# Ledger of designs, part 24: VH-VL binders against q58428r495to569

Target 1, 75 residues: q58428r495to569
Amino acid sequence: SGGKDINYIEVNYEIKKGSLFPPGFVDCNENISYNDEVVLIKDDTFLGIGRALMSGFEMKKAKHGALVNIRNVKS
Key: E = the ipSAE of ESMFold2; O = the ipSAE of OpenDDE; V2 = 0.75 times the mean of E and O plus 0.25 times the DockQ between their complexes.

## First folded at step 13 (VH-VL; framework fv_regdanvimab)

Design w1 (at its last look DockQ between E and O 0.87; V2 from the best seeds 0.00; counts 0 for: pae O 7.2 > 2)
Fold by OpenDDE, look of step 13:
Structure w1 (fold): chain C 75 residues (1-75), chain A 124 residues (1-124), chain B 110 residues (1-110)
Amino acid sequence: as target 1 above (75 residues)
Amino acid sequence: QITLKESGPTLVKPTQTLTLTCSFSGFSLTTSGMGVGWIRQPPGKALEWLALINWDDDKYHTTSLKTRLTISKDTSKNQVVLTMTNMDPVDTATYYCAREYYDFWSGSDAFDIWGQGTTVTVSS
Amino acid sequence: ELVLTQPPSVSAAPGQKVTISCSGSSSNIENNYVSWYQQLPGTAPKLLIYDNNKRPSGIPDRFSGSKSGTSATLGITGLQTGDEADYYCGTWDSYKRAYVFGGGTELTVL
């Protein structure tokens, strides 16, 4: 999908403003860098926008702490 | 019921390696969410986080001392070991080990149980 | 070096209220849970507040925590002489992948 051509993060739940943690993380673009704007998606559906708190590569290994600051959630 | 206790030398010479052991009971590092961290405090100074190891064998170190620090666990003995190389008088401090409870679902974490600490003096 | 900033000292008379601030950034306080630790003279730190505003068992409700944006606050009402101690905020820093403590605040009961 078009969303996966950008800095996408796939999640497994309906997000809310706040933070994304590892249990809610499914996959992401490894090219994401710290502080990048990212798009949160679930099942190819846009859910919101956030700011990466680490690289995509690090997110895939992360087991502690928030991965993304979720700033905007689609209503 | 949950206890942690630090052990190791209380006197270390400059350039030597410090090895501290944290022996704990009442919980296991095979349990998800469990971690053990090391925190030190120089006399009259603030707490300084050093390192953390958790149930999944993830290791975290403070950046400033990363090259000098090694943390490992022996789950069968309920022990966590911290080694710190090239000790210097500036490393004189009380060293604490503490349990980190981390809820990986909520992201909640805190050092909820602390050892009494062991004072390490670096001096020639 | 310090990632979290606290006032070095606060003081008040018995029965009064004091607040201790803890200032951080988006990678720590804003996006991770803040804990507070009390360290009585000559003792190991004790968890006082966790998850921004929760009290462990045994901690009286005159201790409270709050968080807003990149800052956290510890509140102590009905100040007692026994509250004289050092107080530290702490939280995980997602960018550094490290736990971080504040510089500590010395509370004096007048």
Scores: ipSAE 0.015, ipTM 0.748, lowest interface PAE 7.2, mean pLDDT 91
Fold by ESMFold2, look of step 13:
Structure w1 (fold): chain C 75 residues (1-75), chain A 124 residues (1-124), chain B 110 residues (1-110)
Amino acid sequence: as target 1 above (75 residues)
Amino acid sequence: QITLKESGPTLVKPTQTLTLTCSFSGFSLTTSGMGVGWIRQPPGKALEWLALINWDDDKYHTTSLKTRLTISKDTSKNQVVLTMTNMDPVDTATYYCAREYYDFWSGSDAFDIWGQGTTVTVSS
Amino acid sequence: ELVLTQPPSVSAAPGQKVTISCSGSSSNIENNYVSWYQQLPGTAPKLLIYDNNKRPSGIPDRFSGSKSGTSATLGITGLQTGDEADYYCGTWDSYKRAYVFGGGTELTVL
């Protein structure tokens, strides 16, 4: 929960440990920095935790390469 | 059969601008996922990736040289052009163009077909 | 300088096994697909391994690839004199928004 101040990344699928690529990305906090810890959500539901591989601003326009290292997936 | 071939001058003087053309056949740069990149190799040294242009006209350049590099395409002629300004003797290398195949959905990424390369010497 | 590090050289006798390592980071090897390229003397590089561990058509199964964490490994079994070449790892780096090659490894047989 909570607007732009949380390092959230919204995805469109049920994630697995590994990498988030652009087709699975929906939106994020643009102020995320490289290597920040991020929370992955879908439909306002917490899915897991990862680390950013680029800034949030760059994620929103990226078309090539992984965006997030997904480290932990809930249940 | 997929082929790429580099063309351009083999000798340039310091400070001159190098223009290299990659002419390819057997694929189209209008096809999603297709790209053409440039890689160079100084004599006896490692491969150095320089730049890439894809079907959607997105362009990427190695950070250290991006102010000297321009990459463009002519999809109708199946050509990609690399321009490198302010050449110096350290830029002496074999220059390759290669096809990049990138799968948007999986993130799969490789340079699967390479040209034979063209050797460019920078000397006064 | 180099984003991906490889040993500068490796050597072994015919029939032996060698491995070539490639060390990187989370923005490249760990989260993007790794390829390996073979460059025989005097020739252009060619794709040897893609998607971390897959072989293009025509590459024999004595060439293999693997990845763990931020490191990738090329394996060659049944070493032949025709395998003398330079070997490069390569992958996309998400932070640099660029493709990167390792420094190359010179394989000597005999």
Scores: ipSAE 0.731, ipTM 0.919, lowest interface PAE 0.8, mean pLDDT 93
ESMFold2 (binder alone), look of step 13: mean pLDDT 92; pTM 0.948

Design w2 (at its last look DockQ between E and O 0.79; V2 from the best seeds 0.70)
Fold by ESMFold2, look of step 13:
Structure w2 (fold): chain C 75 residues (1-75), chain A 124 residues (1-124), chain B 110 residues (1-110)
Amino acid sequence: as target 1 above (75 residues)
Amino acid sequence: QITLKESGPTLVKPTQTLTLTCSFSGFSLTTSGMGVGWIRQPPGKALEWLAHIDWDDDKYHTTSLKTRLTISKDTSKNQVVLTMTNMDPVDTATYYCAREYYDFWSGSDAFDIWGQGTTVTVSS
Amino acid sequence: ELVLTQPPSVSAAPGQKVTISCSGSSSNIENNYVSWYQQLPGTAPKLLIYDNNKRPSGIPDRFSGSKSGTSATLGITGLQTGDEADYYCGTWDSYKRAYVFGGGTELTVL
C-alpha cells in the first residue's frame, strides 16, 4: 500500500529527543496505535523516530499532554 | 493573594445532582495557561482527579466518571462550576478546586494553588 | 488499578533523609512533567515540586525531585516532625487523557 501505510507524524519544527507536544504537531496517519513506532517528518524531510503515546486519530484532536516520545533525531 | 474557594451543599441525598462552585481571585481564566481542576478525596483515601477546564474552554474528565461530570466556567464572575449527577454514598469526599498552570508550548503542568476543600456527605 | 505506584508508607528519624518513589509509564511519568504534593493532616494538598525537580517559592531546598525513565523520586533531607504528611505524585497521562495521582505515601517521623 502507499504512503498511508506508513506511521508518519508531520511536525512544524526542528525536533530534538524528548516529547512532542500539540503545538509542534501538524498531521499524522490516523491509523497509528498507542506505542507504535512512528516516523517524524517536516516538509517531506525525515527528522527522526519516536513512539506514539496515543492513537493517530486522538493526536489530531489533542491539546494537552505529550503525543510522541521522540527517541532518535537525524541531524 | 491568589485564592480559590469551594461552595455548595455539604449534604445531598443519593441520586441527587451535586453542583459545586469554585470562586477564585487574583487570576483570570482569560489568561493563557490558566485552568481550574477539581480533585476529590474520600475519607482516609487518596486524591482522585475529576475534571478540569482551561482558558481556551478545553475540558477533560476522568474516564470512570465522564458520563456523570459536567464542568463549565463563568469568566466574568471568576467561577468554575462542577456538576456531578446520580450521587451515591461512595461519592462522600472532600472536594477541592485548584488552579492548574499549563504551559501549552513546553507541556509544564501543575496544580499550584488549592482551595481549602468542602466536605460533601451523601446520605439518606 | 493505580496508574502511579507509590510505597504506602515510609519512616525515618528526625534529621535523616527519606526518598519516596513514584512508578508509572511512558504515557505519564516518562513524557509528561511530574509534580509532588504535600498534604499535612487535616489540610488541603500543597504543591511541593513541579516540572520534575523545581520548587515553588517558599519550599525549602531540603525537598528535591528527580525523574529517570518511568520513575520519579521525592527526596526529603533534614527530616522534621512537621514533615509528617501524605505525599502524592501527579502527572498527566497522555494515553488516558487524564491527570493522575499516585496512591499516596504516609511519612512518619519517629
Scores: ipSAE 0.691, ipTM 0.907, lowest interface PAE 0.9, mean pLDDT 92
Fold by OpenDDE, look of step 13:
Structure w2 (fold): chain C 75 residues (1-75), chain A 124 residues (1-124), chain B 110 residues (1-110)
Amino acid sequence: as target 1 above (75 residues)
Amino acid sequence: QITLKESGPTLVKPTQTLTLTCSFSGFSLTTSGMGVGWIRQPPGKALEWLAHIDWDDDKYHTTSLKTRLTISKDTSKNQVVLTMTNMDPVDTATYYCAREYYDFWSGSDAFDIWGQGTTVTVSS
Amino acid sequence: ELVLTQPPSVSAAPGQKVTISCSGSSSNIENNYVSWYQQLPGTAPKLLIYDNNKRPSGIPDRFSGSKSGTSATLGITGLQTGDEADYYCGTWDSYKRAYVFGGGTELTVL
C-alpha cells in the first residue's frame, strides 16, 4: 500500500531493466508526469524503479511505444 | 503481394489543400498491428514522418504540422487519405505512404512496405 | 528539429566495413525498437533492419544492427558498389507519440 501513495505503476509481470510496454501495464497513478520517477509494483509488491516516458493519463491509453524506462530492479 | 500506391495531384498552388490517397492491398486495416503512415522527402533532404493511422482508427501526427494535417481511413476500400492545408513551396516533396507494422506485445514498430511515392510540387 | 542524429556521410572501399551511428534519447532509441532503411538513388526507402538487429527476408547478413543506450548502429561488411545509398534510422518516440527518422547518411563506395 505504501507504493500506491507515490507515483506507482502496476504491472502484470516480473520486470527487468529496459522498457515497460502496454501489454505489461495494468494501472498507474494518473497524476504521473513525464520524467517522473515511478515505482513498479505487482500485487502490492515492490519490483523496481523507473522513469515515466509519458504522463499516467497517456499511459492508460497508449498502444505504441515504451511507457517507462525501467532503471532499477529489486534483486 | 503487399502493395501501396499513392495518388493525387502532382502540382498544387500555394495556399491550396493537398489531398493524397494511399491505396493498398495484401493486408487490412482491420487487422491488429496494421497501420498506414505518410512520410515525405523534399528533394535532396531527409525523410520526414507526417502521420499514421492504425487499425483502431487512432491517429498520430507530427507536431509541427498537426494543425494542417488530417488523416483518415476507409477500411472497406483499403484506402488512407491524407489532407494537408495551406500548402507552401517548402512543402514540395515526394510523398510516400507505407505500412506500419506494430507488434503490440513486443513494441516493435517499423515501416516495412513502402509505396513508390508521388512527387508533389507546390508552385504558382 | 531532428530528434535522431546521423553522420551526414560515410565512405569506404569495396570489401571494407562501415558503420553508421544513430544518436537519440531515452524517449526514443533507448526504450523503443530501432529500424534502418536503405534508399537507393531514385527509389523509395526499403526496410533494412527492424527490432534493433533483425533482417527482413532478402536482406543479406552483411547488414547488421545494434543498439546500446541512446544510440544505434548499422554495420555493413563486405561493402559492395550496390550498397551506395542513403541510410536512415527510425524509431518511435514515446514522449512525442510520433515516429522519428534520423537525418540520413550518404554512403559512398570508393
Scores: ipSAE 0.659, ipTM 0.920, lowest interface PAE 0.7, mean pLDDT 95
ESMFold2 (binder alone), look of step 13: mean pLDDT 92; pTM 0.945

Design w3 (at its last look DockQ between E and O 0.84; V2 from the best seeds 0.76)
Fold by OpenDDE, look of step 13:
Structure w3 (fold): chain C 75 residues (1-75), chain A 124 residues (1-124), chain B 110 residues (1-110)
Amino acid sequence: as target 1 above (75 residues)
Amino acid sequence: QITLKESGPTLVKPTQTLTLTCSFSGFSLTTSGMGVGWIRQPPGKALEWLAFIDWDDDKYHTTSLKTRLTISKDTSKNQVVLTMTNMDPVDTATYYCAREYYDFWSGSDAFDIWGQGTTVTVSS
Amino acid sequence: ELVLTQPPSVSAAPGQKVTISCSGSSSNIENNYVSWYQQLPGTAPKLLIYDNNKRPSGIPDRFSGSKSGTSATLGITGLQTGDEADYYCGTWDSYKRAYVFGGGTELTVL
């Protein structure tokens, strides 16, 4: 979908403000860069926005530490 | 009971390579969430994280010393080895190994058990 | 060079309360769990606080931790002479993919 053409991060849970950790991570755009604004989605549904704490490439292999600062959750 | 103990030379000459071994018991690096890190502390100075190796053999190094540091594990011996090349007097410090307990699910991360440390002096 | 900033020293009289601050950034303190370590003179560091505000077994409730934004704080109430030590904050830095310590704070009991 159109959402996957941007800086998307797919998650497997209903997010809240705070940190996204690896267990909640499913997939992302590898072109994401550090400090990029990202869109968080689940099952092609928009959930919120955050700021990347590392590149998308790094996120896909990360086991330690938060991946994204979740700034805004869709109400 | 969980224990860690550092071993290796206490005196190293400049330009030589330091090899330190961390021998541990009470846990295994085959267990998810387990890791061992090395931290050093120059006399009267702050703690400095050096490197970390986890149960999945992922390795992390401080950027400033990355080219000089190598960390490896021998799970069968419950040992982690740190090598540091081109030692300099500025590298004189007490070197600690410590268990890093990382909860993959919660993101919890801390060095919860420490060795007693071994003092390494770099001098000609 | 220091990623986490602590005051070099704090002091108070026995029975008083002290706080030690630890300031970082979005890539570390704000989004990762903060730990605190106590290092008594001539000894190895000891885990004092983990997960921002949790105490390991054996740590009295006089010690507390908190986090807000890019800063963390260690609180010590009912200060005792035995609390005289160096205290370090630490956390994972997601961007650096490294663990980072603060510069340490020397606590003196007056």
Scores: ipSAE 0.824, ipTM 0.940, lowest interface PAE 0.5, mean pLDDT 95
Fold by ESMFold2, look of step 13:
Structure w3 (fold): chain C 75 residues (1-75), chain A 124 residues (1-124), chain B 110 residues (1-110)
Amino acid sequence: as target 1 above (75 residues)
Amino acid sequence: QITLKESGPTLVKPTQTLTLTCSFSGFSLTTSGMGVGWIRQPPGKALEWLAFIDWDDDKYHTTSLKTRLTISKDTSKNQVVLTMTNMDPVDTATYYCAREYYDFWSGSDAFDIWGQGTTVTVSS
Amino acid sequence: ELVLTQPPSVSAAPGQKVTISCSGSSSNIENNYVSWYQQLPGTAPKLLIYDNNKRPSGIPDRFSGSKSGTSATLGITGLQTGDEADYYCGTWDSYKRAYVFGGGTELTVL
């Protein structure tokens, strides 16, 4: 044990640079920490890279405010 | 016409519990994206956000006062109630309730309609 | 120790322009929408700017808002004596899970 865990965030739409808000959020790795780099995924497809604005545990409960700063979108 | 009005005691003794009611009209807390928050302002000082409750009954409290604050709503009466325990003279302020406008898709967020405020003095 | 920092006061002559700054962080100003509130003497605050740069109905276009990175700016042109007020920025802070206001800026029109 002790390998790498993927900091994934599953979304329900095709993302763009900016902020991920709760309506676009589906699920995530609950072990994400504030300020971690995260990968955004839809239907098992990589969409882009962002930075967590709260823990993954808190993202799963959040109904208000930005969850992720989306910094890069796959082109 | 959308209005909010604060009501409750204007004089409270130290250690007592303050209960404030926000009565509103012209909108409903059953509408998605609607919420009501409480903001206070000590004399001559800045605005301080206290707590917020939304249409989905999610509650948020300023971290420094979280253990002292309770917020609840009665959707059928168009009321939101704030309770603050263990009042202290430093809690002397004007207390406002205000409606939050929130756009779920964009995350747009603002307090667009404010009550007139009620001044609460905490003194022996 | 303020989450959002504003200058305590600004001033300019009638007809002139002034700007008011609001400095924050990635968890608030950078990634969440910024609003500005005007509080005339002895009155409740009112929404002046929302969504970083939009005006509610009834707010003249001489009031404007913008943001860049972790900073937001309120601009006021054509200053009038009726603009003398306190101005607050406000936004959600995702990390604190709370709404935050700046410390306020007193505008004097001299």
Scores: ipSAE 0.633, ipTM 0.896, lowest interface PAE 1.2, mean pLDDT 92
ESMFold2 (binder alone), look of step 13: mean pLDDT 91; pTM 0.944

Design w4 (at its last look DockQ between E and O 0.91; V2 from the best seeds 0.80)
Fold by OpenDDE, look of step 13:
Structure w4 (fold): chain C 75 residues (1-75), chain A 124 residues (1-124), chain B 110 residues (1-110)
Amino acid sequence: as target 1 above (75 residues)
Amino acid sequence: QITLKESGPTLVKPTQTLTLTCSFSGFSLTTSGMGVGWIRQPPGKALEWLALIEWDDDKYHTTSLKTRLTISKDTSKNQVVLTMTNMDPVDTATYYCAREYYDFWSGSDAFDIWGQGTTVTVSS
Amino acid sequence: ELVLTQPPSVSAAPGQKVTISCSGSTSNIENNYVSWYQQLPGTAPKLLIYDNNKRPSGIPDRFSGSKSGTSATLGITGLQTGDEADYYCGTWDSYKRAYVFGGGTELTVL
């Protein structure tokens, strides 16, 4: 729940460094802006940190291209 | 087996609208992952991506020309049409249509089959 | 306006290896798959490499692609006279929501 108080992106898989694409995207804070640092979560569990490649609004409708650059994954 | 062919006027006057048609065979724009893009190349210059239309009618345009470009498809005819308004001599180029293969799951994206291109000259 | 940067020209003798670089940013090369296109003189471009390092059918293994960070590289070994052409990198840009090409590299076989 704490993660949802910040720029969060909910995913449906165990992430790794690289790119988040639409199939792995579940939901996000729509107020995320381009280049914002974001927290990746799955089932309210923190998975890692990334940088938004577009706004949260755009992520929710995007089917093309990577959504987030995943830079740090919790070990 | 897969082919694309550009057609339209080869000479356009300044301020006129260019309409180009891409006729393709060997694939369908009803198939997920399929798209058709337009790319132009001025003489001796680099490739410039213009627009893309995909199977679900999603459209993308280069920002610099967005107000001048319209892309549409007729799936039943296997055609994609590009219109470009207010043509200028600087728009003189070879215009290509090409098939885009997009894999939603992997993010793969490439123009794998190209037409031969049609040369459009803008001149008074 | 050029989003992807390539050297304008490279050259080498037959049989040698050449590399062509393509420099971009986080929103394009780093996070999206890079393709390479070969354009022989007077012809339409041809897909040479896709998905960073995969070759379409018919492309010899003398051609290779790689990507690291915000840069991609095309490698050509055993250079042949027939390889003389323009080479373009391309990829999707997530921020622009557009496909982007590099400025192209002219390869001359000495």
Scores: ipSAE 0.727, ipTM 0.927, lowest interface PAE 0.6, mean pLDDT 94
Fold by ESMFold2, look of step 13:
Structure w4 (fold): chain C 75 residues (1-75), chain A 124 residues (1-124), chain B 110 residues (1-110)
Amino acid sequence: as target 1 above (75 residues)
Amino acid sequence: QITLKESGPTLVKPTQTLTLTCSFSGFSLTTSGMGVGWIRQPPGKALEWLALIEWDDDKYHTTSLKTRLTISKDTSKNQVVLTMTNMDPVDTATYYCAREYYDFWSGSDAFDIWGQGTTVTVSS
Amino acid sequence: ELVLTQPPSVSAAPGQKVTISCSGSTSNIENNYVSWYQQLPGTAPKLLIYDNNKRPSGIPDRFSGSKSGTSATLGITGLQTGDEADYYCGTWDSYKRAYVFGGGTELTVL
């Protein structure tokens, strides 16, 4: 199926290993679940991978706390 | 100069509803990043976070007590109110209100100023 | 049941050093900022350390904080009898969408 099924998280900056907080978040697949592996993208470019710290539905509303544990960044 | 003070009943019967008021001065809950939380401490036991209300009216509650807790604010009176339904003797504790400072951009989060607490006993 | 684990007690002589650990998880300590609170006997808690390792105004530099992975540590040097208190770590838990405290550590200065 298409890209709509991917556990993507769209960000607005060049990431580094660590935490994604709400100001860097743009959008995501709402169906992501806690602890899912996610792919981080910016302008359709793959940036790295991480683990979700909450559901995708909750990420879209969150204003408090880290959203993603960024595990690996494309070098 | 920043102060918070808890007020409310000191003795409550089982099944009754507890209403506590936090009255504060030296800051406003209209200021971005400001919040007020409630924390309790049973005699001789650890701190337990209960609820938080922030400047933009976002509210958070400890999951185990979410159906029993309501938090609200009146920014014109510099007050935050916690209501806890169906009180039980295990809810006997000192209840604190505290200012939370949260920086949206960095994610910085701390309870930097605390009230002196009010002791609530739940007994027949 | 406690989300953050601390040793129940620590002790040392005046002038010595102690550390207090706080063990958590990826949804709290690892990815969110950690604070430490001091509670002197019969008093309300007060903020001692924020943002993992920063001191608010008025806290002497013999109090320090650090974080590695899912664990945080409070360090106290030059122990004084006035440091006898309970110490709590605290942080946001992103999964629970709640603030969490450790179980507390009783510091005794012998």
Scores: ipSAE 0.787, ipTM 0.931, lowest interface PAE 0.7, mean pLDDT 93
ESMFold2 (binder alone), look of step 13: mean pLDDT 92; pTM 0.949

Design w5 (at its last look DockQ between E and O 0.89; V2 from the best seeds 0.80)
Fold by ESMFold2, look of step 14:
Structure w5 (fold): chain C 75 residues (1-75), chain A 124 residues (1-124), chain B 110 residues (1-110)
Amino acid sequence: as target 1 above (75 residues)
Amino acid sequence: QITLKESGPTLVKPTQTLTLTCSFSGFSLTTSGMGVGWIRQPPGKALEWLALIDYDDDKYHTTSLKTRLTISKDTSKNQVVLTMTNMDPVDTATYYCAREYYDFWSGSDAFDIWGQGTTVTVSS
Amino acid sequence: ELVLTQPPSVSAAPGQKVTISCSGSSSNIENNYVSWYQQLPGTAPKLLIYDNNKRPSGIPDRFSGSKSGTSATLGITGLQTGDEADYYCGTWDSYKRAYVFGGGTELTVL
């Protein structure tokens, strides 16, 4: 799909280092590739940096397993 | 008192289709977090996960065999069926079904109860 | 071929401790829960450890699990001859969208 060329992932909660699982996921750039660096956002606010464990296309429909390895959390 | 039991043919010829049934009791595939998977083990070799179907009818297959595998369920009969096409002698193995418990919220995932297995030989 | 790597075999005397390693990647061991399975000779596998380090009811404290980075470890203390078995690690792989088992480790108690 479209949008910015930024590898963003929108979440619904205040993240911490570890794994993003499907219940916390809202939306993403579907063009993200496996192993890409991604930026995590909530309500238009930057939260941190992670690494994709699957494509953005797959993240939008995944119900099983971790989506992102969250490496850095702001503040 | 949760049990699973595999049933089906024990001898299959090359190129034939194998159909195995997992009959279970003590849980339902209508319950959130419940699933049934199939795992095989060739004689003297390691476990190989094949496929999984969950309560929400999501299906997963090992990539190398995806085109040969079909998994389905009948929740009213407490049964899961695995079909594997184009059988070959290398597919000779003990086939297990096992209950998968998956917690959507935490991501917890394990095969906690296993059937006794059924041995399938593929030969001429 | 194997996504998760385990030593093929380990051995120790009764009463001693052994560890069994399981090496994987970010898409499996690092970010998903690890389980361990025990397979006694001639029997079906049995869940031994789940959620990296938890024991099902009936599994004695001699069995423990841990995880660091992309590696998981099964620990067995107070070894008994009844512990002779094959041990498998297992976890979900997010990239492959599949469950994966290690190659198994044969434990011999001598």
Scores: ipSAE 0.767, ipTM 0.924, lowest interface PAE 0.7, mean pLDDT 93
Fold by OpenDDE, look of step 13:
Structure w5 (fold): chain C 75 residues (1-75), chain A 124 residues (1-124), chain B 110 residues (1-110)
Amino acid sequence: as target 1 above (75 residues)
Amino acid sequence: QITLKESGPTLVKPTQTLTLTCSFSGFSLTTSGMGVGWIRQPPGKALEWLALIDYDDDKYHTTSLKTRLTISKDTSKNQVVLTMTNMDPVDTATYYCAREYYDFWSGSDAFDIWGQGTTVTVSS
Amino acid sequence: ELVLTQPPSVSAAPGQKVTISCSGSSSNIENNYVSWYQQLPGTAPKLLIYDNNKRPSGIPDRFSGSKSGTSATLGITGLQTGDEADYYCGTWDSYKRAYVFGGGTELTVL
C-alpha cells in the first residue's frame, strides 16, 4: 500500500529495537541508500522505523552483518 | 583439534605478488557459518583485516587493498589462498589466517581460531 | 585508517581492575557483535570475548565484555602479570562489508 511508495523494508517477524539481520529480511525498495530512514513493515502493517546500514540493493544480497538499525518500534 | 597454518614465501621483492596459503584442519569450509579470514600485522602495529571467504564462497576485502587482493578456497584440500599484488615494503607484516565463525541467524561473528602467523618481509 | 578507536595504553597494579574502551559507529559496534582479542607478546591473537559479552571456554570470568550504543568495553578484574598484552576489539562493519579491528590497547601491569 502507501508504505511501499517510500523506503520500505518488509520483514518476517515482530521487530524490536536493535538490529535487523538477513534472516528477518524479506524484501525492500532497492532505491534505499545507506543511512536512509526506512519503514519496517510486515504483511502491509507498519512496525517501526530504522536506518539503513547499506543500500537496498545490497540488503537483498547480504548474508553477513546487520542490515538496519531499528530505532523506533510501534507500540 | 582445529588448526590453521600459513605458508608461503617469507621474503618478497617490491612489485612482486605474494601468495599465501592457509591450510586448516578440524573443520570444513562447506559447513554453514564457517569462514577463513586473513589478518596482517606490521611490526609493532595493530591488526589489520584483509579479506574473508566463507562457506558459500562469498568474498570480502578491505577497501584500501581490494584491487590488490584475491582470496579463494579449495574445499577439497582445506586450503584458502590469498594473493596480494604489487608488494611494497610497507606491506611487511606478520600475516595470519583465522577461522571466522558466524551465525547467519544470530549475527554472531568472531575469529575464534588463529594460525601462528607467517612473517613476510618485502625488501629489495 | 582505523574504524574502531581504542586507548593506546592502560596500566594498573596486580589485583586491580582495568577497562578498555572501543568506540565505533552505527554501521559497526552499535548493530554488530563485538569481539575482543588478547595478544600476548610474540604470539598470535586469541579470542577473549565474543558476541559482546560471551567468553570462550578456558577464558576466566575475570574478563568481561559489554556494549552500549556505539561503544564497547572490555573489563579485566583481579589483574595478573600474565594479563600484560595487547588487546583488540573487532566487529563487522555493515556499510564497509568488512571486518574491522581497533587500534589496540597495550596493557601494562605495574
Scores: ipSAE 0.841, ipTM 0.948, lowest interface PAE 0.5, mean pLDDT 95
ESMFold2, look of step 13: ipSAE 0.752; ipTM 0.926
ESMFold2 (binder alone), look of step 13: mean pLDDT 92; pTM 0.947
ESMFold2 (binder alone), look of step 14: mean pLDDT 92; pTM 0.947
OpenDDE, look of step 14: ipSAE 0.772; ipTM 0.935

